# Designs tried in a protein design chat: VH-VL binders against q8ixk2r445to577. Part 15

Target 1, 133 residues: q8ixk2r445to577
Amino acid sequence: FFGMLQNKGLTDYCFDYNPPDENQIVGHQVILYLCHGMGQNQFFEYTSQKEIRYNTHQPEGCIAVEAGMDTLIMHLCEETAPENQKFILQEDGSLFHEQSKKCVQAARKESSDSFVPLLRDCTNSDHQKWFFK

## First folded at step 1 (VH-VL)

Design oa6 (framework fv_cosibelimab)
Fold by ESMFold2-Fast, scan of step 1:
Structure oa6 (fold): chain C 133 residues (1-133), chain A 122 residues (1-122), chain B 112 residues (1-112)
Amino acid sequence: as target 1 above (133 residues)
Amino acid sequence: EVQLVQSGAEVKKPGSSVKVSCKASGGTFSSYAISWVRQAPGQGLEWMGVIIPIFGTANYAQKFQGRVTITADESTSTAYMELSSLRSEDTAVYYCARAKGYDFWSGYFDYWGQGTLVTVSS
Amino acid sequence: NFMLTQPHSVSESPGKTVTISCTRSSGSIASNYVQWYQQRPGSAPTTVIYEDNQRPSGVPDRFSGSIDSSSNSASLTISGLKTEDEADYYCQSYDSSNHGVVFGGGTKLTVL
């Protein structure tokens, strides 16, 4: 799948990656922002290796979660996807991170009015359901 | 437990270079950012730069651009900070610190090395 | 680029409460997390507060952090002040425009 990865619960919000410096695309947190269409910062690819790729820059970025963290961070893609970069998009719209056994949830960032995707225990919440537009 | 152990004190002449090491033990070295922070005698903390070993990516404070190089050797879980063209005002305690937080760049320093005194004298 | 401004020193008696401020010169204090570090003489800094208001394990609940958007500042509050709290305290945040860590100038806390 390709497109904007939108949240079912936070209906107006999409995955967004807008690093402060276009020459340094790794290590920053993926955020949620108001969906605005087919913009570069909101355009992702879900691959057959279960990766979520950010293809607007070279080298390509892949979303990952580091051990002991619950935030989604942009990494460099690898020839063979490592376990921390694998997300299973399930039939019910849940986005399951196999290595941690947790689901991606839309959540408010604690010190601001911004929203971010975080790993949380899997529930039947619409805030954990995602789809491509 | 996680521990950062730095190399010993150095006395250097103006114009030379110094390379300080920071060896991490306990926990995963590659998945954390390692920053270098210095403190001149009686003064505050000054950030010099950071490396994210898993990406091989380093970034430096503008003041130190062209003089500082930060590297990491994942096989030995060791980060290095090399400062060239030393001046007397570079006399300071140099700390390595591991960053942890919601991303690699903006994390807090959860563990600090013991510090390495570098004295630059003529 | 921005600066973080702290008072140079603060003094208070044992058992009382002290508050140390950290003011951001431009952009919102809430745009990036603020941490607080304690440095005793002859030692490396240690974290007392991270991500605005979180305490590491082992830090007593006498230490708390807060953000005040109206004054564009972060604050470290230490209640039930003890002599072992005597130290330099540094706030720290992140400047996303240059990918750089920013420290405040530090505050010397004296417990009389």
Scores: ipSAE 0.013, ipTM 0.650, lowest interface PAE 8.2, mean pLDDT 86

Design oa7 (framework fv_cosibelimab)
Fold by ESMFold2-Fast, scan of step 1:
Structure oa7 (fold): chain C 133 residues (1-133), chain A 121 residues (1-121), chain B 112 residues (1-112)
Amino acid sequence: as target 1 above (133 residues)
Amino acid sequence: EVQLVQSGAEVKKPGSSVKVSCKASGGTFSSYAISWVRQAPGQGLEWMGVIIPIFGTANYAQKFQGRVTITADESTSTAYMELSSLRSEDTAVYYCARHGYRSSSYYFDPWGQGTLVTVSS
Amino acid sequence: NFMLTQPHSVSESPGKTVTISCTRSSGSIASNYVQWYQQRPGSAPTTVIYEDNQRPSGVPDRFSGSIDSSSNSASLTISGLKTEDEADYYCQSYDSSNHGVVFGGGTKLTVL
């Protein structure tokens, strides 16, 4: 799978990665923005290693969640995906983060107009269901 | 430098439907969203909905959900707004407006010239 | 949902400064960008301020925008008033929770 990773519940929003500097793709939070399909910041690949890769620049970035955190951040991809970079895209559209046993949910960032993907206890909510377009 | 050119004025009967067009020129149509905003005579601006043409993805204000349909044809760089089950209170000037795709980027520029729709028996 | 409240009308003499407020009823005014549009009689709106305080090309520096989080309001300030500034002015923001655009009720500016 590759393309725009869109939320079923927050229907017009996609995974978006927009680093402040095009030469520094690591360490920033993944966000949600209106889906536009204009390449770069919304193009992701779901790999056989259960990674969500940001493939628009070299070196490639991989979405990760650090232990004890709930935000998705961009890390460098590794030859073998570490547990914190593994997301199981399930048949119902849930993105299950293997290391934390939690699901990725579209959520409003506290005290902000922004939306972000966050780890939450898994539910059957459409805000936890994702698909590639 | 982008311009939005709308179709001409329409007079419709209650219960009918109207379809207004908005043609973009002088820019990249597929890179932007198009919103529709109406204004009843002597009243304020009211947002109806938006489309992202590249995906055909549309979202509507709750007040118009079920009555409005917004579509786009990328080959002609034209967006359409169809409003059904017309009532006299739907008499208004209907505008299309361009903006970016971010949730905080509903900065409308440019605006179309407006299309007057009169609903009269 | 939230509302944006503007005064119905403001009036001032040529050469003076006027300020139009836009108050958000719930949630922080700073949570979402505010735009300001000018609409002269018989015309489509045009943008005079976007993203709180930015001016589009061609808009004179007499127009400025500001945000005051403590009063939960945005303001449009027009200095050196000219007769051609006479128009309706609308503020506009975005409601992230309901995925909708919100307009203020509009303010009629009379220059006389």
Scores: ipSAE 0.005, ipTM 0.528, lowest interface PAE 13.4, mean pLDDT 84

Design oa8 (framework fv_cosibelimab)
Fold by ESMFold2-Fast, scan of step 1:
Structure oa8 (fold): chain C 133 residues (1-133), chain A 120 residues (1-120), chain B 112 residues (1-112)
Amino acid sequence: as target 1 above (133 residues)
Amino acid sequence: EVQLVQSGAEVKKPGSSVKVSCKASGGTFSSYAISWVRQAPGQGLEWMGVIIPIFGTANYAQKFQGRVTITADESTSTAYMELSSLRSEDTAVYYCARETYKYGSGLDYWGQGTLVTVSS
Amino acid sequence: NFMLTQPHSVSESPGKTVTISCTRSSGSIASNYVQWYQQRPGSAPTTVIYEDNQRPSGVPDRFSGSIDSSSNSASLTISGLKTEDEADYYCQSYDSSNHGVVFGGGTKLTVL
């Protein structure tokens, strides 16, 4: 699958990656932003290695969660995907991070009006349901 | 380094069609949106439409809907803009421009422009 | 759908400061980022301000951008005005409802 990765509960919001410098795609947090349908910063691919790849650049970036953290950060993809870069997209739309045993949830950043995807305990909330558009 | 190179100037008769090309080099072509903007002599910038090559989809300004077609060939990293049923009022410099990878942040690289003159 | 309105022309002497406004007709000016382009005769436009108030590499700090929600407008300010600043300036934003690019009508800056 590839395309814009949209949230079922927080309707009209998609995975979005806006690095300050397009020549340095690593190290910043993945955000949620209004789905614009233009691809670019909202274009992602779910791979057979269970990676969520940022497909707008060469080399491609891969979303990762560092141990003990709950934020999704852009990392460089590796030849063999490390465990912190593996997400299981389940039939019900949940995006399960097996290393942490948690699910990706659309959440409001407490200190701002912005929205971000975060790891949370798995529930049947529509805020934890994702699909490619 | 990203560069957009457009095809050369054209002189066309009313009622004909023109197809302008825009070849991109020095970057990833497929995932960046390419917009087409025209400028009639002594007038302002007028947006015509945009294509996202990876999706193969184009969206057009209402004024040009039905007359403009924007396409892309990913294998040659080239975008095209075809304008049909030409009128003298279509005489303008036509630009292709790449939209920033961060949507909403503008047009970062522009082609040199192609003068299309429509006269009998 | 909305329009961006700019003054047709502005003039000022070298060393002074000019401000060019860009007013949005419908919806908030802050709803979408505003960019400013400089165009000299015979050339394609180049960006002098993006994302309301950011300067690209190579653009002097004499150029600045701002947003004023009370007047629903964006402004480009050029201080220490130089003869080489003489050009047409265009503001630009996005209509998120149709993903369209919207340009202002352009302002001719004359430095005399």
Scores: ipSAE 0.015, ipTM 0.637, lowest interface PAE 7.2, mean pLDDT 87

Design oa9 (framework fv_cosibelimab)
Fold by ESMFold2-Fast, scan of step 1:
Structure oa9 (fold): chain C 133 residues (1-133), chain A 122 residues (1-122), chain B 112 residues (1-112)
Amino acid sequence: as target 1 above (133 residues)
Amino acid sequence: EVQLVQSGAEVKKPGSSVKVSCKASGGTFSSYAISWVRQAPGQGLEWMGVIIPIFGTANYAQKFQGRVTITADESTSTAYMELSSLRSEDTAVYYCAKGYYRDSSGPHFDYWGQGTLVTVSS
Amino acid sequence: NFMLTQPHSVSESPGKTVTISCTRSSGSIASNYVQWYQQRPGSAPTTVIYEDNQRPSGVPDRFSGSIDSSSNSASLTISGLKTEDEADYYCQSYDSSNHGVVFGGGTKLTVL
């Protein structure tokens, strides 16, 4: 699967990675932004190793969640995907993070009008349902 | 919408260098993949290389390695292609093109600059 | 490194259908997406087909793309030919091993 990773509950919002510092593509938080259909910062690939890759150009970025955290951060991809970079995209659209046993949910960033994907206890909410477009 | 505007035509002597610019507007320049493609008179399209400013990465076709340098200035949303040691065979229209990648299967060039004619003559 | 081979020229009458082939010399044609570009004299190329068979907004449904693994080729088919379809057509794919873009040699389409 590849393309724009769109939220079912926040219908017009997609995974987006556009770090403010162009010389530092890793270590920044993945956000949600209005889907624009122009690729690049909203293009993601779901791999057979259960990775969510950010565009496929070198160096390749892979979404990860560090131990004890709930934010999705861009890391460098590894030859063998570590557990913190594995997400199971289920039939119902849930993105299940294997290591934490939590689901990715579209959420409003605290004290802000912006949105981000965060790990939350798995529920049957449309804000936890994702699909490639 | 995305628009790519290139610098004007140039006439150069053999052995010199030429630097062509490509200014992007509309969209997020730093995350673009900007390729350079040339076309000699009456001939086909030939890919020279690509730059992706956000990754700090430029890759070149083997034929042009050592002679071509592709750079980007994010403050002006401008990509550059510099070709050195010019020969008469380098006479061509040079295009910049934005590559859209769905996956690692490769680019779709969804927007093109208008082209820059570079003539190499003594 | 592979080559994409196209016929140098094709001709057909208005209203008829024409097919332009693009054959990959090594590796599977299906391993990487194929795009098709239309170029008129004095103009930059424009996309008529991307990702094997997808049509950009504004491109008529008379244009279609297909992949044939048996002949290791991609094809651009233009039905209901119109005089404005006269142009050079280029296929393009990607060499994942060398991280390089590959263009076909181009096909001149004449509508007469």
Scores: ipSAE 0.000, ipTM 0.524, lowest interface PAE 15.8, mean pLDDT 85

Design ob1 (framework fv_cosibelimab)
Fold by OpenDDE, second read of step 2:
Structure ob1 (fold): chain C 133 residues (1-133), chain A 121 residues (1-121), chain B 112 residues (1-112)
Amino acid sequence: as target 1 above (133 residues)
Amino acid sequence: EVQLVQSGAEVKKPGSSVKVSCKASGGTFSRYAISWVRQAPGQGLEWMGVIIPILGIANYAQKFQGRVTITADESTSTAYMELSSLRSEDTAVYYCARDLGYSSSWYFDYWGQGTLVTVSS
Amino acid sequence: NFMLTQPHSVSESPGKTVTISCTRSSGSIASNYVQWYQQRPGSAPTTVIYEDNQRPSGVPDRFSGSIDSSSNSASLTISGLKTEDEADYYCQSYDSSNYHVVFGGGTKLTVL
């Protein structure tokens, strides 16, 4: 699967990554933005290693969850996907993080006008449903 | 502290056109959609249409199609609503509102102060 | 397409709880999120509930939203009613069949 990763509940919002430096693509948070398909900031790939890969730049980035955090941060992809980079896009549209056993939910950033994907307890909320477009 | 500041009141004659502006500040204009909603005196809220500035896409309520034009200037963070062929029934307060969602998730978090448009001969 | 129907007016004494209903004429009320807006006399609307039951920052927890699929209605509940709550309240949703934002007719809440 590849393309824009769109949320069902927060309609027409997609995963978006725009690092400040295109030559240093890791260490920043993945956000949600209106799906527009412009540039490379909204194109991701779900791989056979259960990675959500940002492959617009080399080296390639993979979404990871750092210990104790509920945000999605870009790390470098590895030859073998580490546990904190493994996600399961399930049949029902839920995006499950294996290590934390939580689901990715579209949420409003606290005290902000922005939206972000956050790890939350898994529910049947459409805000936890995702699909590639 | 996001603010939507609209242009001032207008008095127009029937058959003329009016263009209302809505300038956004305190946020990222291109991340959101701007809707226009009007309210006739003593009446309820009526959605007119929406624009997504970053996409340059506008959608209009069927009632106003062909008579309303919604545009946006990202460089000035300003949205515009132009209504033509004005009639007395168009007398209303016109609001711009910021959409945080789209389609099934459309809702407004910030509103302009409103612009009174009076249509009279 | 569908309409959202609200009672024209409701009234209640301070400190009491009032509920304003918003009934969808066709399709499931749960198929699209419902928002609620408060409009005091002479003022622009402000958002009090979004996405069925979420409160924006600054909105007191006296305000709550709910969805009842059995009656195909959304409800705005205001507990501990205050004089300042006197206003018009509008529900809003989205009609995906015609790509329209849909408002209810509004409800005038009078605090006795």
Scores: ipSAE 0.013, ipTM 0.628, lowest interface PAE 8.9, mean pLDDT 91
Fold by ESMFold2-Fast, scan of step 1:
Structure ob1 (fold): chain C 133 residues (1-133), chain A 121 residues (1-121), chain B 112 residues (1-112)
Amino acid sequence: as target 1 above (133 residues)
Amino acid sequence: EVQLVQSGAEVKKPGSSVKVSCKASGGTFSRYAISWVRQAPGQGLEWMGVIIPILGIANYAQKFQGRVTITADESTSTAYMELSSLRSEDTAVYYCARDLGYSSSWYFDYWGQGTLVTVSS
Amino acid sequence: NFMLTQPHSVSESPGKTVTISCTRSSGSIASNYVQWYQQRPGSAPTTVIYEDNQRPSGVPDRFSGSIDSSSNSASLTISGLKTEDEADYYCQSYDSSNYHVVFGGGTKLTVL
């Protein structure tokens, strides 16, 4: 699967990655932004290794969650996906992070103008359901 | 930080109109929606409508359709709510509140201080 | 068009736990996020819970939110009750079919 990774509950919002430096794509937080259909910052690939890959630059970026954190950040992809980079896209649209046993939820970032995907306890809400478009 | 500052209290005659302002500071004005919510003395919160500047759209509660107009001036980061054909029952505190209304969240993270509008003969 | 129903009032002693319910009349409570606002006399509302169960910075962890799909309701729970918790509490959701923000009728919390 590949394309824009869109939220079922937050209906016009997609995974988006716009690093502040074009030569350093690692270490910054993944955000949610209005789906624009132009690829680039919103183009992701879901792989057979359960990775969510960002293919704008080489080496490719892979979404990960650092130990003890709930934010999704960009890491370098590895030849064999480490556990912190594995997300199970379930048939109901839930995006389950195996290592933490939590689900990816569309959320507003602490009284800010921004939406971000965060790990939350799995609740089966529409804000935890995702699909590729 | 983000603040919503409303215009001062008004006393109006029945049949007249009132226009309340809500000036936003901090943040990007066009990125969020401004809702108007009123509260009559001793009563609950009642949603009146919203303006979503990025979409160029305003939506109103059916009860106020035809009497309320919500507008925004992005150059001054100010939203307005105009209510016409005023009745004594319109006496209330009117609040503006910020949200990202084009999303499914509709979370009001900042509120104005409120504007008391008194309608009396 | 749906309604959100709250009890008119609840009361409890300091140090105890109180729960305020918010029941949706039609459609699933889980279909749209629920927020909870606290309003003290003479003040604008402030958020104590957003997006069903999240707390804004500065809100004590004594405040929690939950959703119960079987009763089609949201709940605000306040533990370790303090006198400063006396206020009106409003739940709020969104009716996407009618493009309408919906507030509950409000609950007056008295701490005796």
Scores: ipSAE 0.005, ipTM 0.554, lowest interface PAE 11.9, mean pLDDT 84

Design ob10 (framework fv_cosibelimab)
Fold by ESMFold2-Fast, scan of step 1:
Structure ob10 (fold): chain C 133 residues (1-133), chain A 121 residues (1-121), chain B 112 residues (1-112)
Amino acid sequence: as target 1 above (133 residues)
Amino acid sequence: EVQLVQSGAEVKKPGSSVKVSCKASGGTFSRYAISWVRQAPGQGLEWMGVIIPILGIANYAQKFQGRVTITADESTSTAYMELSSLRSEDTAVYYCAKDSGYYTSRYFDYWGQGTLVTVSS
Amino acid sequence: NFMLTQPHSVSESPGKTVTISCTRSSGSIASNYVQWYQQRPGSAPTTVIYEDNQRPSGVPDRFSGSIDSSSNSASLTISGLKTEDEADYYCQSYDSSNYHVVFGGGTKLTVL
């Protein structure tokens, strides 16, 4: 699947990667921002290895979660996807992170009007349901 | 605690262009989504478009596509709306409005005071 | 885009209750939150209801919002009408299919 990864509950928000330095594409947090419909920094690929790839730059980035953390960050993709980069897109739209056994949820960043995807215990909430547009 | 202050009223001739400013204070300007909404005399509210400064992009209502340009200058925390090829039907009060950024629908939590643009003769 | 349809005007006496409807032309009214704005002459709009039924700080509990999926409509209800409630009221939602803000046509409330 390719496209903008949009939230069912937070309907106008998409996965977004806007690193502060174009020469250092990895290591920063993935955010949620108003869907602009232009692809670019909101364009992601879901692969057969269960990766969420950011194809806009070379080398390609892969979304990962570090052990003990709940934030999604951009790492370099590997030839064989490591466990921390594997997400199962379920039939109900939930995005399940295999290593932590948690689901990706659209959440408000504390003390801010910004939104971010975070790992949370899996529920049937529409804020945990995602689809490619 | 966000405040939006707009530029003053303008009188323009048909066929000309107008550029209205909206200066923001309080909070982090680059993280705002700022919309422009107009209201012709005795008429309802009409959404024109939005700018997302952190992305450097704008989205426009189809009615205004090709005639409106919305920009932002982060160094002055100011958003601009420029409308070209003015007609008498463009006579309206133009508002800038900040999206709350909280939920699935656009909820405008702060509004500018409005700028009257009159297109005459 | 879909359209949001409101009655052009509504009137009621002080102390009574009035309800203003906002009907969505296509797609479910429940698909996106509905907001309500109050606009007095010469002023910018102010929010009286957000996210279907929430009140901003400072808005009296005489104002309430609701959604009726069977009629595909949102409603703004104002009880205990006061003369200062006289204003234009606009509903607003979001069309996620093209990322557009949609306003209703507005309702003029007269309190006589």
Scores: ipSAE 0.008, ipTM 0.562, lowest interface PAE 11.2, mean pLDDT 84

Design ob11 (framework fv_cosibelimab)
Fold by ESMFold2-Fast, scan of step 1:
Structure ob11 (fold): chain C 133 residues (1-133), chain A 120 residues (1-120), chain B 112 residues (1-112)
Amino acid sequence: as target 1 above (133 residues)
Amino acid sequence: EVQLVQSGAEVKKPGSSVKVSCKASGGTFSRYAISWVRQAPGQGLEWMGVIIPILGIANYAQKFQGRVTITADESTSTAYMELSSLRSEDTAVYYCARGTYYKDYGMDVWGQGTLVTVSS
Amino acid sequence: NFMLTQPHSVSESPGKTVTISCTRSSGSIASNYVQWYQQRPGSAPTTVIYEDNQRPSGVPDRFSGSIDSSSNSASLTISGLKTEDEADYYCQSYDSSNYHVVFGGGTKLTVL
């Protein structure tokens, strides 16, 4: 799958990675932003190794969640995907993070009107359902 | 550092086509978006479309009814805007401008403009 | 797509402060960045504010930008007005749902 990773519940919002400096491509939080259809910061690839890859810049990035955290952070892709970089896109649109056994949910960032993808206990909420467009 | 240099003024007859060029110097051409914006005499700025060469995509304003085609040649760092079926109402200064889509195509560098006059 | 509405003209005396508004007709003004461009007669536009409130190198600190979500508007404020500030000013944002760059109608600033 390639394209914009769009939320079913927050229908106007897509996965977005926009590092503050193009020289610091990894280590920053993945956000949600209005879907624009122009690619680049919203263009992701879901791979056969269950990675969500960001290929717009070099080096290529892979979304990861560190143990005990709930935020999605851009890391360098590895030759063999580590467990913290594996997400199962299920038939119902749920994006299940294998290592934590939690689901990616569109959520409001604390103390702001911004939205971010966060790990939450899995529910049948449309805010936890994603699709490539 | 980056400069956008456009082709010279054109005088065209109604029903013909015009193709304006915009050559980028300095910086990395393919990583940026190039928008085309026109301005009729005494009027405001009107967006025509944009191309993002690295993605191979172009998007256009609905007003131009498929009359506008924006292309890019990465080997020469040049973007082109072709407007067909010209009418007198298309008389305007045409600008190219560089932006980045993740900053909502905010333009940071503008070309000098190309006057296109459509008259019989 | 949405519209960005600016006053047609504003005028003020040298040394004073002027504010030009840019109001978004639908959707939140804060959903997309707002840029401000200055255009003198016979010249191409130049950027005076980008990303809502940032100034390009070389633009005096007399120019500032702000967003007011309650009025759904962006504002360009120019303090210490000088005659060289006379120009047309345009705001610009982006309609993500329609993949369309949107310009305001422009404001003619006269300094007298």
Scores: ipSAE 0.000, ipTM 0.539, lowest interface PAE 13.8, mean pLDDT 85

